# Designs tried in a protein design chat: miniprotein binders against q9h3h3. Part 100

Target 1, 235 residues: q9h3h3
Amino acid sequence: EDGFTAEHLAAEAMAADMDPWLVFDARTTPATELDAWLAKYPPSQVTRYGDPGSPNSEPVGWIAVYGQGYSPNSGDVQGLQAAWEALQTSGRPITPGTLRQLAITHHVLSGKWLMHLAPGFKLDHAWAGIARAVVEGQLQVAKVSPRAKEGGRQVICVYTDDFTDRLGVLEADSAIRAAGIKCLLTYKPDVYTYLGIYRANRWHLCPTLYESRFQLGGSARGSRVLDRANNVELT

## First folded at step 9 (miniprotein)

Design m26
Fold by ESMFold2-Fast, scan of step 9:
Structure m26 (fold): chain B 235 residues (1-235), chain A 85 residues (1-85)
Amino acid sequence: as target 1 above (235 residues)
Amino acid sequence: SPEEIREEIEELLEKAEELLEEAEKLFKEGVDPRKAKELLMEVFKLLLEALRLAEKLGNRELLERAYELIRRAWELLLKLRELLK
């Protein structure tokens, strides 16, 4: 049953990519305008399909902040899809290694730390912290879902350029924690999103590569990061 | 009854396949990709309800038919996303 819900949410997220985005682009907009933009578009109030009572009258797929150094590179997603169809037809085993190889071959390397929060003050506060970290250069790019018509939790996605770069993934986790985020984080490569690894039960694959849990130890603040595929503690 | 549930699942699968074929045709012809997206979202809604009922019924054949249609729908959704991003 949870698998059915995950596939529906995955389809909704892909559909959201095709609708207009509300973007604060630090490459062209002064950082001094960020606070006003965040106040105008709090994610708990922005509605997915628009409403006269919300900040938006038109549909919004995502609310995003681009850092000054952000250079979008989604790779060859169409080539990835064609290769994936061929792989499934070949009958070869579907493994994390095979998917990693397809991703590298087609340069579909981006990935994201995910956090799910209920609509409200805590979501808006978390998003503001992430957005400021992006504009200040500690993170590269992030987005948050608008409030769904059906309700439910919203997701903040904090992207890294290369899911195979473990150091970069861990640096992003540290920056998220430094922004005051204490909730559970999971890391998912975009290749898994595009290929529908929400159907993990079908292929017996773990849908995320890393998990981060907040941990306060003495005078040190940090997190415990687990490599889920290899069951290895990284921090 | 189990028979009534089976009939409901078959109606959901038939409707989903009809809408999916319409969306596939629109994509192939390069016509109204936004409508193709809307049809596809309805396809997912129908198929997820069919999966829920098939799982409760314990009918492997209907469950497998629903998964095959979801595979086709997902492939088209990704193609549309690449076109419309």
Scores: ipSAE 0.550, ipTM 0.814, lowest interface PAE 1.8, mean pLDDT 87

Design m27
Fold by ESMFold2-Fast, scan of step 9:
Structure m27 (fold): chain B 235 residues (1-235), chain A 85 residues (1-85)
Amino acid sequence: as target 1 above (235 residues)
Amino acid sequence: SPEEIREEIEELLEKAEELLEEAEKLFKEGVDPRKAKELLMEVFKLLMEALRLAEKLGNRELLERAYELIRRAWELLLKLRELLK
């Protein structure tokens, strides 16, 4: 409501990828150093564009933790982009199914669980739990946005290798819940991010594939998962 | 007035296109990707305001022009991100 459109928010997130990242890389750094690193760089205090009064004096796009087995694979993003332009000019229907096919063809398979939290102790505590789960091997990789403005929410992204692997997506949800996370989670495939599909997009697509809500007692998973596109509860 | 709003939208679109063309030239020439990024962020800011005003005015032509510039800006931003990752 501050005049920010979905396109502007998407552009800010994409721009953050191009600025320096603060990374704890478990492939090259002992796990014993994680707690000190988390204390040095709490996401509620790290500023997007740098501030002498914060942990960083220079811009930071993302704060990330890489697991021991992490191997980056973004697929053929250039081929995806070319195919997307061709699809738009072809007049063929633009649906979740056609985007899924484009993603598979170009090997753009990664996706992420998203959680949005206000700056403060709860954000820092949630990030620490996720970071520990990544370093311990329950999750592969995660990142969190720095503090960009007063009062604005920050986002934690927890990645999976293949959004078409429903079991893998659900296992990541379970691991996030096991780390103590109780807030709303939504799952977004990176193909949607690369093609600029956010809220109120021109094609009227739901910008996320799954939604996860914490549930007290009952379920062994600790959450209810909804398939957003088909409006079907997966439990 | 509707006329004043139209003029404001046209000024925003013209400025956004000028900056976008500068960013596109920098990218094509392979120079100063940081400046190209800064120009693109300003383009998105201008287009966001143009889109808001065009929706309020209900002018389809201006909405279509704004969306075409958003498409071009997004295409360049993604290419720039792939270059700088």
Scores: ipSAE 0.419, ipTM 0.744, lowest interface PAE 2.4, mean pLDDT 86

Design m28
Fold by ESMFold2-Fast, scan of step 9:
Formats: C-alpha cells, structure tokens, sequence
Structure m28 (fold): chain B 235 residues (1-235), chain A 85 residues (1-85)
C-alpha cells in the first residue's frame, strides 16, 4: 500500500552506491584476515553517515565482500534506460517478458537475493556467514547496508551473474541456506532496480521473481522456493 | 483547509523543480556531481511530501506534476550513479 516509502528507500539505496564502500576483496586479501575485518566492521555498528562513536567517522554506502572469482559486469545501463523510455512511448505492453528482453539485449543480467534484518547480533551473525561463504567460493559477491540515521531494518544482498539462469539463482539460495540463514529471502533482478520498478509501480509488475522460505526437514536445499511472478512452486 | 494544502503542495513542487533544474545543470556541465547528488536527495524528499499531500487532497493535476518530477529526478539519479559508482 505504501509505495512511496518503498520508492524513497530505493532512491536512498541507489544513492548509497555513490558513497564510499568498505570492501573485503578476496582477490587480493588472504582469507585469514576475514574474521578480523568482520569484527572491525559489524553492520549493526557501522553508521551510514559516520559517527565518531562507531567504527566509521566518514559516510559508508555499503559493506561488501568480493569473492576470488568476482568480475563485475553491470552491462549497458545507459542503453537500457534509453530503450525503456522508447518502449514506454511505443504503445507496446509493459510485461515481465518485455523487461527480460530489454535486460538481455543490454546485458543487464545481474540479480540478487535480499534479506532484511533488524540491527543486532542476528544481522551481524548472518552477514558473517554470508561473507565466509563468499570468501570460500560458494557465493560470488555480497553487500550489506550500514545502520541508517532513522534506524530500521538493514538489507543483505547476495548477487548472481544472471537472473535468467534459474539454476544459478537456486544454487545461490542453496549456498545461503548452507551458511545457516533461515530468514525469508526474495530475489530481484537489477533491471527492475535501474528502471525504478518497485512495489507500487504503474505497470503492476511484481519486481520480485522468487521467494525462498526456510523449510526444516524439507528439501535438500533447506528451503521452499516460489516463482512469485507465475505463482509456481519450484521446490 | 483544502486551499491551504493546495498552496503547500504547489510550494513544494516549485522548490523541488528549482533544485532539480540546478542538479540537471550541474550534471550537464560536468561540475560537482556530489553537489548534484545532494540536491537530488533533497528533491526526492520534497517530492515524496508533495505526492503524499496531493494524494490525500485527491488532486489529479498536482499528482501528475509530482509524477513527472519524480521521473526526471530518477532519470538523473541513475545517470549520476553510473557516473559515480
């Protein structure tokens, strides 16, 4: 119902990309240094705009861990934006299929599993588990938001290279569960983020492609995965 | 009164458009992208408030004006993000 709060938070998240990041880069840093780095920068204590009483005195947009094999490719976001504006004026229907085609054409393929947790021990523990999975090679890259000025839940984002590769998306879910994560996960392609498609969009599109719920004693992956757009159970 | 709320919305939209135009100029000139980002975040705050009030008032003209400014602001935000990431 409250789409404007979601859109405002989305704008703040986009702005965070432009501020400095705290990064543990496993491509250049020994894995043995990860535990000390995690202890120095627990996401529940790192502040968005800096505070002398926190681990950071200066603004931090994101706290991130890059895996050994991480090779960033954001695609042609400028071309995607131009094509999106052309599509809107063309009179063609705006559907998940047309967005998928735009994303493929412009190589904007990345997507992410999202989890939202309140600041505190459980957030820091979840992030540590994800960070270790990235450094150990079970996940490619992840980031977590710092503590906001207004408070509220923080988000952990676990990225995959290609949202159209369902098996790859499900393998990432499995690795997140293997890391001990039990909370609700939702998967969103970056194409929806770049085009400003959120909960209350004008196109009535569901920006969440998948939802993962922990299932004790269930599947081999430890979760039930639902295709939200088509309302189909995958596991 | 509804008339006073309408005046408040119009003032918010006018201020937002002024700051948005300043941010757009800075981006076009390639000058001070961090200042452009700062202005854009203020634009979004003003536009969210204007939209909330316009929706409460039920004024379609003011809602459409807010939508257009939000679209322009998001377009610039994405361009700045691509430049500064």
Amino acid sequence: as target 1 above (235 residues)
Amino acid sequence: SPEEIREEIEELLEKAEELLEEAEKLFKEGVDPRKAKELLMEVFKLLWEAFRLAEKLGNRELLERAYELIRRAWELLLKLRELLK
Scores: ipSAE 0.539, ipTM 0.802, lowest interface PAE 1.8, mean pLDDT 86

Design m29
Fold by ESMFold2-Fast, scan of step 9:
Structure m29 (fold): chain B 235 residues (1-235), chain A 85 residues (1-85)
Amino acid sequence: as target 1 above (235 residues)
Amino acid sequence: SPEEIREEIEELLEKAEELLEEAEKLFKEGVDPRKAKELLMEVFKLLWEAIRLAEKLGNRELLERAYELIRRAWELLLKLRELLK
C-alpha cells in the first residue's frame, strides 16, 4: 500500500499485462454465458499468482470482458517510447501538453476510467455490472485486477478509444453510472501508463485527467466530472 | 548507523544493476523473455528498497543512482511488454 513507490506500482501493473488473462470475449461467446463466467471468476477470489482454493492455480494478470464491437488499437508504443527517451534527453519541458502531443503523434490514444475497491461483495458486484454493460454494448472493454498477494484495493479499468475525445470519455462515465457505480472514478490516458506516470511522479504531473464523483439528486447524468488539469467542471 | 545503511543501499543498487544487465542480455539475445521479466520484477523490488533507505538517509546521490536504474529497467520492461502481450 503506502510502502510502495509510484515506480513499483507502475511496474506491477505493467507486469500484469504480460501474464495470462481470463477473458470473456463477447465477439465469440454468447451473452447468455456471462453470468456463469462471472460466478466462476469473481475478482475478489481470483489470485494474482495462483493460490490453493482460488479459482486459479496459475498466475492471472487481468480478468477482462471484450465487447462485441471491440477492436484493439494500441497505436505505435515503440515509437512513443523512442520519442519519450529523446524528450527526456533533450532538456525540453515535460508537461501534459507535450505528452498529449507525443500520444497523438504516435496514435497511442486509448484511456480508461479507474475505480479502486476493496476485495469483497462490492467489488464483485461492481465488476458484474460493468461486465454486463460491456456485453450489452454500452461500454467497449473493461478489465479488473486479481487479488494481490499482499492484499489491498483492486482496480476496475473501463476503456475508451480516444482520451482526446471528451464526449466519448463523458459518455463512458454516464454508462458506468447507469450500471449502478457510485464510487469515485478517475480517468487516465494509456500514454501515462506506458510512460510510468503514477501519483508522486518525478515530473510532478497530475496522474489522471478527469475525476468523476457520484451526486445524489444532482445532474441528470448522476455525476459531476472535473477536468483536473484545468480545474474546470465539465458537467 | 548511517554508514551501515549506506553500505546496504550500495549493495542493493549493485545487485539490481547485475540483474538488470542479465535481463538486458536475455532480451538482446532473444532468449527466455519470461526469465527477463522475472529478473526485472526483482530489480524493481530491490530498487524500491534502495529508494526507501536512501530517503531515510537523506542521500540524494544514492537516490539519483536508484532512479537512473529505474529508468533503464522501465525502458526494458516496456519493450518486453510489447513482445509478450
Scores: ipSAE 0.350, ipTM 0.686, lowest interface PAE 2.8, mean pLDDT 86

Design m3
Fold by ESMFold2-Fast, scan of step 9:
Structure m3 (fold): chain B 235 residues (1-235), chain A 85 residues (1-85)
Amino acid sequence: as target 1 above (235 residues)
Amino acid sequence: SPEEIREEIEELLEKAEELLEEAEKLFKEGVDPLKAKELLMEVFKLLWEALRLAEKLGNRELLERAYELIRRAWELLLKLRELLK
């Protein structure tokens, strides 16, 4: 569409990072407390800016679950930004390979599987499954957006440490599917997010590196994962 | 009319640049980062509307000006996010 909706949502997501988060941190909180926390803060009811009818009285940017082994490492985002500016003024071709190299050089390696779901029971159920997988150690960290003032679909983000580690990306997909998730999943490296690369970008880059689709019917082989950059099936 | 649309785009771009310069100054001086964030989010609203209109008008120069301001605004947004996360 023509409305730059993806860019608008991306800027709002970046702004949400700067607001308070509701976090279940399995590094410091017993796993036995997770079910009560999930019941208290279902994402379909937690509101972005606080409402009288919501579980939160204060603004919430994200609802997140940190696994026991989670070690935050955002890399050198400032160095990445400076290098990106230099690249744009250099006249060198801007390609997936060039961005991959910038990300590696500056250790900005994290990426995420994304799923978009309408507010309601299915969103809350999906988030609970993901949260349990994180606390049980099958996934490292995940977050979900609160309900927006305008409404619309909410997003669950499941992170991996290194988007260049194909095996790690595929293992995360498997864990998401094992949690009962059957919707479309797309994988985006954080380097694309930080550099503002979205749909219809002027460099014609596909911000989605991987796509996962659940196989339906009696002949289902599990999830199908496609490498979007090379247009190659991985499973 | 095309001329009225062009004037609207130029007004949006001018307003966005003024607010962006204010946000950049606040960030550089290390003063009131929450106001800088608020100004920056308003800058994006103005720039996306300018970009939408410039696309419809088919004016390459205005489109390129909008993209340059978006690039600058995004750079500041990322820096602000690193400061305030």
Scores: ipSAE 0.466, ipTM 0.761, lowest interface PAE 2.1, mean pLDDT 86

Design m30
Fold by ESMFold2-Fast, scan of step 9:
Parts: structure tokens; sequence; C-alpha cells
Structure m30 (fold): chain B 235 residues (1-235), chain A 85 residues (1-85)
């Protein structure tokens, strides 16, 4: 629907975290089983709330692939939330630097490259490429949204464990590009997600820390990466 | 009219606050966290519409009231996610 806002979509995405996930866990499942799992659960066909006509009869929040070395650590989200409340009532400026410091203090360091694609062949192909890169060890973990009843774009999230580790963020971008992904990518720290920073208008913040654009050019590496916080080209 | 839009915003804010209070009570009592989640998602829909209308009306007081309820609702959403993940 045309009435959906970034705020509403962000709340729906967080609600999806609370519903069951379909997971391929490479820590316990042989890599040889991945292709069959991808064929069984293509994201363009898995429905958010279940449908007898889809691969799932029950609700699915996310479809995810865990790499062999994946070790989840969301940090101290409760401590982050309390500190954020104190900051908002303090009257002190809310800046990217302040949020970065809160995230470091509370060990909420994970972040993700985001790509938004319409349901169909291109989405399923992109997800298969990302999933293979995760299982092969080039990426650590990824998830993709199921198909919503009203339609609209679906999102693939490719996680890194530390958004302050620029090298790690860039290595993930390179692996995404090597998997054949050519669309615009944006990188969002999970601290922004947990604190509900999805509308820049209120705090005058851009929720995107890094941006990656696919670039041809003969000798080009395949992408040009911009650090939005410091306004510096990385590449 | 501006008066009718103001009344609509007031009704949306009042309904959202009532549902938010119900969701907060369920969370505090440890009862039916999935019902609390359902109520909270309805709260966000009401508050999003209130915010949109308040912004179009140019009423900063109503817009700030919507922002405060969204902040409160988001805090509960995060607590529910931590509980239910």
Amino acid sequence: as target 1 above (235 residues)
Amino acid sequence: SPEEIREEIEELLEKAEELLEEAEKLFKEGVDPRKAKELLMEVFKLLWEAMRLAEKLGNRELLERAYELIRRAWELLLKLRELLK
C-alpha cells in the first residue's frame, strides 16, 4: 500500500524477528543439502503468514542461513535501550558519533548490508548466491524476508559482526558482489534498528552508515563504497 | 475541515494510548506476550496515521504527542522482541 512508511515497515520487520524462522544451519547441516533447501524454500514463494498454496502452512518471520563459524552475539540490548532513554531526556545532541559510542559501550556491534528486490526470479537467484557464499565461508550469516500478502519488495540482510570494523564491512561487500549482486546496497548498524532510527527527519540522521554502488569500468573492483558518516569514499 | 482533522487525530491518539496501556499491562503481568505484540502493531498503525495527519495539519503539539507514544510503543516492542526471539 502507498501509505506504508519506513517507520511502519521497520516495526513489521522487528515483529518478524519474533515469529518462527526457516534456517539452514551450516554448523550442523552438510553443505551438500543447501541446494535442495533453497529449492524447497525460495523467498518469492514462502509467505509471511502461511498459505496452503505456498511451501509453508504456518507463519514465517525470516528465512536464514547460518555459516559454519556463526556465533550470535547481540550485545547488551537492554543496557543500550536504557542509555538511549537517558540520552533522549538529557537534551544532548543525538549524532552518529554518540550512537556509535553507545553501541561500543554496550557491545551492540553487529550490522548488515541490505538489498531490496521485487519478488521473483531475480530475488530467488540473488538469495541463492548469498546463501552459497555463507555456506562456503565468504559471508557469516544472512536472512531474507518472506513474501508479504500485499506484495512489495523483499529484503536480503547480510550481517557482519562489527560495524566499526571497516575492513570486515568492505570484505562482506566484495563477497556480495562476487556472488553476482549488482543492485544498490546500504549498510545499517543493528544499533540503529534496535533504537528505531529509521526516519532521519526527527533526529536529522541518515540511518545508512555505508553505501555500495555497482560499477563497471574495466579495472573497477565491481563496487564503489561510500562512508556516509564521515563522507569519505572507501573503494 | 481543520477542526475535523484535529478531532480525528485526537481519537487516533486516544485509541492508540488505550491499546498501548493494555499491551504494557499484559507485558508487566507476563500474560499472553503474543497478544501484547498484536496490540502493539495496531498501536503503530494508529500512531503512524496520527503523525501523518498532524504533520499535514502543521500542528506541532499533536505531532509531538504522536512521537512520544511511538517512542513508548517502540520501547515495548524491543522488550517483547528480546522476550520472544
Scores: ipSAE 0.489, ipTM 0.774, lowest interface PAE 1.9, mean pLDDT 86

Design m31
Fold by ESMFold2-Fast, scan of step 9:
Structure m31 (fold): chain B 235 residues (1-235), chain A 85 residues (1-85)
Amino acid sequence: as target 1 above (235 residues)
Amino acid sequence: SPEEIREEIEELLEKAEELLEEAEKLFKEGVDPRKAKELLMEVFKLLWEALELAEKLGNRELLERAYELIRRAWELLLKLRELLK
């Protein structure tokens, strides 16, 4: 959390994308098999680099669940990267607007709701709820980090296909809340993730677009959502 | 002392640049992309340490050098991810 921890975690997350994933794919696997799969691979016990005493002996980058209707579209990440390098050397201002423009131009539109939880029962329970929502069709796709060698929080990422589609982002938040999740959620467009822009960045940009807080006995949505960039409530 | 801290930062930056150049060469030659990934993770480790020390020292020049190497390392990391995903 201190210093440049967020940037280091970002690099580790990008590296994790390149290692094998444990996937429950509802497009090819019956929903009835989910509970057994969740029991076999609880994220608090799956180790990042493998351990004879854990569910995995080999490295695992991510544990993921793909919904029945999930259709991945990462856009033109290569084009985005080239444009980002050009922007950095151009001397033009780097703002949320310019990044949004780059993302739209290169169709890098996906984003995610993030929740950070300590390893243990609460993490595994939260992941199970999210996984069921994905398999039941309320969410499109989600992943959770495995347990790191060092102690630390794990992250659950719940993806939407278009961060500029505010309604879609809010619908995902509602589905997460309906799954029983009560912790703080933050929404980050993947364009920020791909470009390595986290909290302590040199451009002083806020990479979090939305923030969701649970409301006890609250609104129909079960939460209050804030547009962090414009400081406007969306509930 | 400030001079000793400056020397430590310079050593971290030099080591990071050496490993980064090795990773860049592996990627350019299409050889051992997983080794290139491991080198990049070590580069980031060294650069985060250099960045923290440079900020505490208040040395803008060293801070900017660390940021430039982080930019190069991230550029290569994203290219490797696209290749290996």
Scores: ipSAE 0.520, ipTM 0.797, lowest interface PAE 1.9, mean pLDDT 87

Design m32
Fold by ESMFold2-Fast, scan of step 9:
Structure m32 (fold): chain B 235 residues (1-235), chain A 85 residues (1-85)
Amino acid sequence: as target 1 above (235 residues)
Amino acid sequence: SPEEIREEIEELLEKAEELLEEAEKLFKEGVDPRKAKELLMEVFKLLWEALLLAEKLGNRELLERAYELIRRAWELLLKLRELLK
C-alpha cells in the first residue's frame, strides 16, 4: 500500500466505473437466480478486459449485487469537486472536519467496507457470502473487482449510504461478519475516494475511518472495531 | 548513469503531459469522451513509471512534477467518470 501505488490502483478502480458492470439486481431479479449467477461469474475468473476463455469476452469494470431496497446515493460529486478546488485555493485549513462538511453539503455521504483478497476460492467464497447477504436484505449493495490481466489482489466493496451514521456503518460490519467474513476490513467514505485522498501527509488526513478485525469471542459483534478518526476502540 | 535516468524520467513526464493536454482538450470540447479516458489511462501508466524512477533516483523536483501531473489527471478522471458512469 505505498502512496503512489494506491493512487494508481485507485485510478484503475475509477476507470472501471466507466466500463460495463455485471449486475445481479434483486430489485428486478428473483433471489432464486442468485446461485446460478454466482456460479456463472466468479470474480476470480471474470477478466477485466475480456478473454474468450473466461466468462466474459468483453471488458467488465465491476461485478455488483444490488439489494431490493437499493437506491443510488452518489450525491453532487461535481459540486464537491468544485468546492474542493476552491478550498485548496482559499488558504483555509484542510482537516477531517472540513472534508466531512463538504461531503454533507454536497450529499456525498456513501462509504464502504473494503476487503482485499487474492484471486481464488477464498475470494469467490467471500463474494458469494456478501452477495447472499445483499439479496437477503442484510446489506444494501456490494461490488467486487474482476481479475486484472497480470493478477494481484481483488477488492470487495460493501457500501453503506451514510458514513456519518456510525450505527449504520457498524451494522454493516456485523452483517459482513455474519456472512462468514474473517479478514481485515477497513471503512472509507467515498468523499475521500472521489477526491483522490490516499496519501495525505501534508494534511495528515486518514481516509480510513474504521478498522474491523475478526474475533471469535469477547465482542458482541464477533469483531473488534477501531475508530481511526478518534483513536478509540468501539468494541 | 543518474543523468541518463533523469533524461528518461523527463521524457516520460513530457509524454504524459502531452497526452493529458490532449485528454483535457477532448473533454473541454465534448468530443470522444472514451478516447479521453483511454488517454488518461496511458497518462497514469507513464506517470507511475516516472514516479518509480524518480524515487529510485532520489530527485525531489522530478517527483513533485510527477505528483502535480497525477493531480491534474485525477481531476480530469473524476470529471470524466461523472460524465460516463
Scores: ipSAE 0.482, ipTM 0.748, lowest interface PAE 2.0, mean pLDDT 86

Design m33
Fold by ESMFold2-Fast, scan of step 9:
Structure m33 (fold): chain B 235 residues (1-235), chain A 85 residues (1-85)
Amino acid sequence: as target 1 above (235 residues)
Amino acid sequence: SPEEIREEIEELLEKAEELLEEAEKLFKEGVDPRKAKELLMEVFKLLWEALRLALKLGNRELLERAYELIRRAWELLLKLRELLK
């Protein structure tokens, strides 16, 4: 039935990287222009492949905001892919630890907090909050998917430089919460994205490393963060 | 019927493999990466449908063929993304 949805969504997300992006780049654009840009390109209205009735006539893969301090670090993805093929051929166990070590060796360290929201005003409001946090320097970079033809949820991705840096991951969670976001968040390292780790993966790996839930009065930080692999509360 | 479903799966797999080989050729030659991407996305559509039908039919050989082509397609997708990002 629904068995291949995660694989399909992963392939679509990878393909979206290759299409044009709508970018607000705070490194070269004054912060005063952000509100007008957000009003022009609300993610609930921007269409994946273009539409006369939408803000875009041409395909858009992602809508993104780059912070003033943003410095892209994709690592050695080609080296990672070659090592992954070798690992699969070797017959050695594929575990979170072995993938973490491959990522470190090849400097593929970035990761992201994910939130999935239905198209509409709540999505647009959440994205505006995240975008302002990025431009103000509380977050490094974020992107949101455009509206798909079939509908369904859209995703906001808030990136951190190093998924092995727990403090940095938790600080990003705090900044997301401070921006007014209250929905469920999950954290996924980009190494999992590049290697096609999804919900029904062959290796039975958890597709995300962390989970964050907003709890009013339950935490001084405004959220509970769970290490999903070890089932341990972090905050 | 099971016979008709088998034929449909085989046709989907054959079409997917032809398009995948064309996309692989374009990538190797460094020609028209946008077309290579479009072909590859069509390959995934064909392979997801083949996989769905093979799973319903319970045919292990067809299922394994679909998985192998999906693996090849995914490897190419990542390489193409690295080229075009």
Scores: ipSAE 0.485, ipTM 0.750, lowest interface PAE 2.0, mean pLDDT 86

Design m34
Fold by ESMFold2-Fast, scan of step 9:
Structure m34 (fold): chain B 235 residues (1-235), chain A 85 residues (1-85)
Amino acid sequence: as target 1 above (235 residues)
Amino acid sequence: SPEEIREEIEELLEKAEELLEEAEKLFKEGVDPRKAKELLMEVFKLLWEALRLAEKLGNEELLERAYELIRRAWELLLKLRELLK
């Protein structure tokens, strides 16, 4: 829609990280409790800033599910930020390859598959499928945004620990499709998120690395994955 | 008119810079980081409105000014997130 909507959503998502989260943590909670938790906190009903009519009276930034093997590692974000500032003042070209090298140097390797869905049954059903895949070990960690006061689409983020591990990124896509997800997916490395690479960026970089489209009657994997940087199909 | 749009953009940029400086001061002093966050979210709203208008107007000087303020605001937002997550 609006060309700057993605930038607004990116900043709002960063701000949401700083507010409380509703978490199902499979490292400490039995898998048998997941269905009740999902019924208590459907993302179409959980409100961003809380209200008496929703499951939450207080603000919620994210609704998340952590897998049994989840071990968060954000890397050296401060070092990345300092190196980014130096790169910008150096006059060197800013390219996907240069950003990739900064991310590797500072161990900022995580990334995520993103899907945007309108509030309602389809969103809640998609989130439930993703959450079950996380608890069952097919995915490592995922989160979904709560409902904004004025509505609008919500986002489900499915994380992988290393965006440079192409096979791992593709395995996550396969697991998402196996969970019954058919909508468009895009993959964004967290380094792009931290450095503010979005649609209106002045370096004209594509803000995502991969795109996954469901194929009706298509491949055995149920999706076609495109490498956005090289404009070549991987599946 | 183009001149009225230019004046609107300049007012948006000036207000955004004022609020950004206040947020930067709060962060530097270690005072009320939640208020700094609220100021930053308002800064982004003002700057994206300025950016939309500047792009529509085709004014490269105003676009560059908006991008520079967005860079500063994003830098502070990331620092706040690292502090408050």
Scores: ipSAE 0.554, ipTM 0.809, lowest interface PAE 1.7, mean pLDDT 87

Design m35
Fold by ESMFold2-Fast, scan of step 9:
Parts: structure tokens; C-alpha cells; sequence
Structure m35 (fold): chain B 235 residues (1-235), chain A 85 residues (1-85)
């Protein structure tokens, strides 16, 4: 895979936020309706820009499931962006620590576990498992990308409220594994997404905080988690 | 050759900057934010190709120019997302 594919996918994902979403909202919709909704909108068949032959004729940016207790708080993204511009012009070092401090100051604390899967049965099955875990209360919120015209892998994002809460991030990983997910997971704070910290960034920052690999027949946890920035095994 | 790659990078950067300035103008005027988004996605395609070639060439000046345009483009993309989400 070439060195800038991740950057292209990141920009497309940001642009997708601006298009309509298909949402199952467990705060207002009975859980009994989830299976029918999942059957109607399998992510491998929902098209990014609409197609009469797909479940959608009009553009869809994301397919999402909101949990019963989901209460979105994006923080002060505008203030974060202004502070980032000031930091870059100040000549002060740009490090994981300075980005973390900007995020805390502006309350931009959310983050997400990412998994990338090819369109098809395994993607749809993984998404159904994640969606059920969200509706049942083991996870707070998740979204999955629709199928792009160009093809390629789709992404499932499972959010947590606070990337600085390591225990909360690890609990989300455990819940993802308990839902039957066995693929590689990486965790990225939304502050990195908003500020454009990508694979080949100018500051040579690791673009993700954690990596989770499935553990066969191991501990009750079901995974091995690595702190990517410090290269330290946490589980 | 290095000379051919340099010329290609400069053409990509010039085209990207023109489209980026058009997108920035549309955003400031509030006329057509979705057209600004479409222009901006084309800007990113051009800039990532320029960045790839500049890294291959090892030219720090061209890398810097590509990174600065990517920074401006990403800044506008985030502003558009906040407006249109």
C-alpha cells in the first residue's frame, strides 16, 4: 500500500461527515428493530454516492448506531484549531504531550478504535456484532463507512469518550473482542483526526495511540494491547 | 530524471494552489460550500502526488511547499466539516 493512502482515506472520512448519515438511534428506537435495520443497510452494499441498485439512491457519509446512553460532546474544535495554528507559529515543539494538552484544554477528548475490512460478509458480520454491542450497552457509539466507488477497505469506528482514560479505552477493546471481533484494531484520538495527524506526518508522530491484536485461547481479556507511541505492552 | 520529477512536482503544486485559492474564496463568500468541498478533494489528490514525488526526490523545499498547502487544505476541510455536519 503506498505511503499516502492513509492520508487520502482520512480526508475522505472527514468529507463523509458532511454528507447524510444512516442512523440507528437506540435512545429513541426499540432494540427489537435493530436486526431488520442491519438487514436493510449492510455496509458492504450501501454506496457512498448512491446507486439505484443499492439500498440507497442518495449519498450516505456514514452508517451509525447510537447507544441508549450516548451523549455527544465534541468539545471546542474551533478553539482547538485556533490554538493549533498558534502553536505552529510559536516555534514550540510539536509532540504527543503538547497535542494531548491542547486536547485537554479544549475538551476534545473523544477517540476511536478503528478496524479496516474488505467489503463483504466479514465486514457486515463484524458491523452487526458491534451494532448489537452498542444497542446492548457494552459500547457507546459506532459508525462504519459505506462502499466507495473506487473500492478498497471500509472502516468501522468504535468511539470512547476520553482518550486519556486508558482503562476506558481498554474496556472498549474488551467489549469489541467479546462481540466476536478478531481483526487488528488501532486507537486514534479525535484530536489527531481534526489536526490532520496521519501516517506520514511532518512531525514524525505515531498516528495512533494503541494497537490491539486478537489472542487465541489466552486470557479472559481476549487481546494483546500495545502502547504504540512508547512501544510498551499493556496486556 | 530528477529534473523531470521536479517539473512534475511544480506543476502539481501550482494546480493545487489555484484550486485551493478558489475553494478558500467560495468558503469566505459563503456561496457554494459543497463546490468548495469538491475542489478541496481534488486539491488533496494533487498534493499527495506532489508529496510522494517530493519525498522520492529528497527535495526539502518542495516537501515544505507541499506540506504548507496540505495544512491550508486541511484547515479549510475542517472548517467546512464544522459548517456542513
Amino acid sequence: as target 1 above (235 residues)
Amino acid sequence: SPEEIREEIEELLEKAEELLEEAEKLFKEGVDPRKAKELLMEVFKLLWEALRLAEKLGNRELLYRAYELIRRAWELLLKLRELLK
Scores: ipSAE 0.482, ipTM 0.772, lowest interface PAE 2.0, mean pLDDT 87

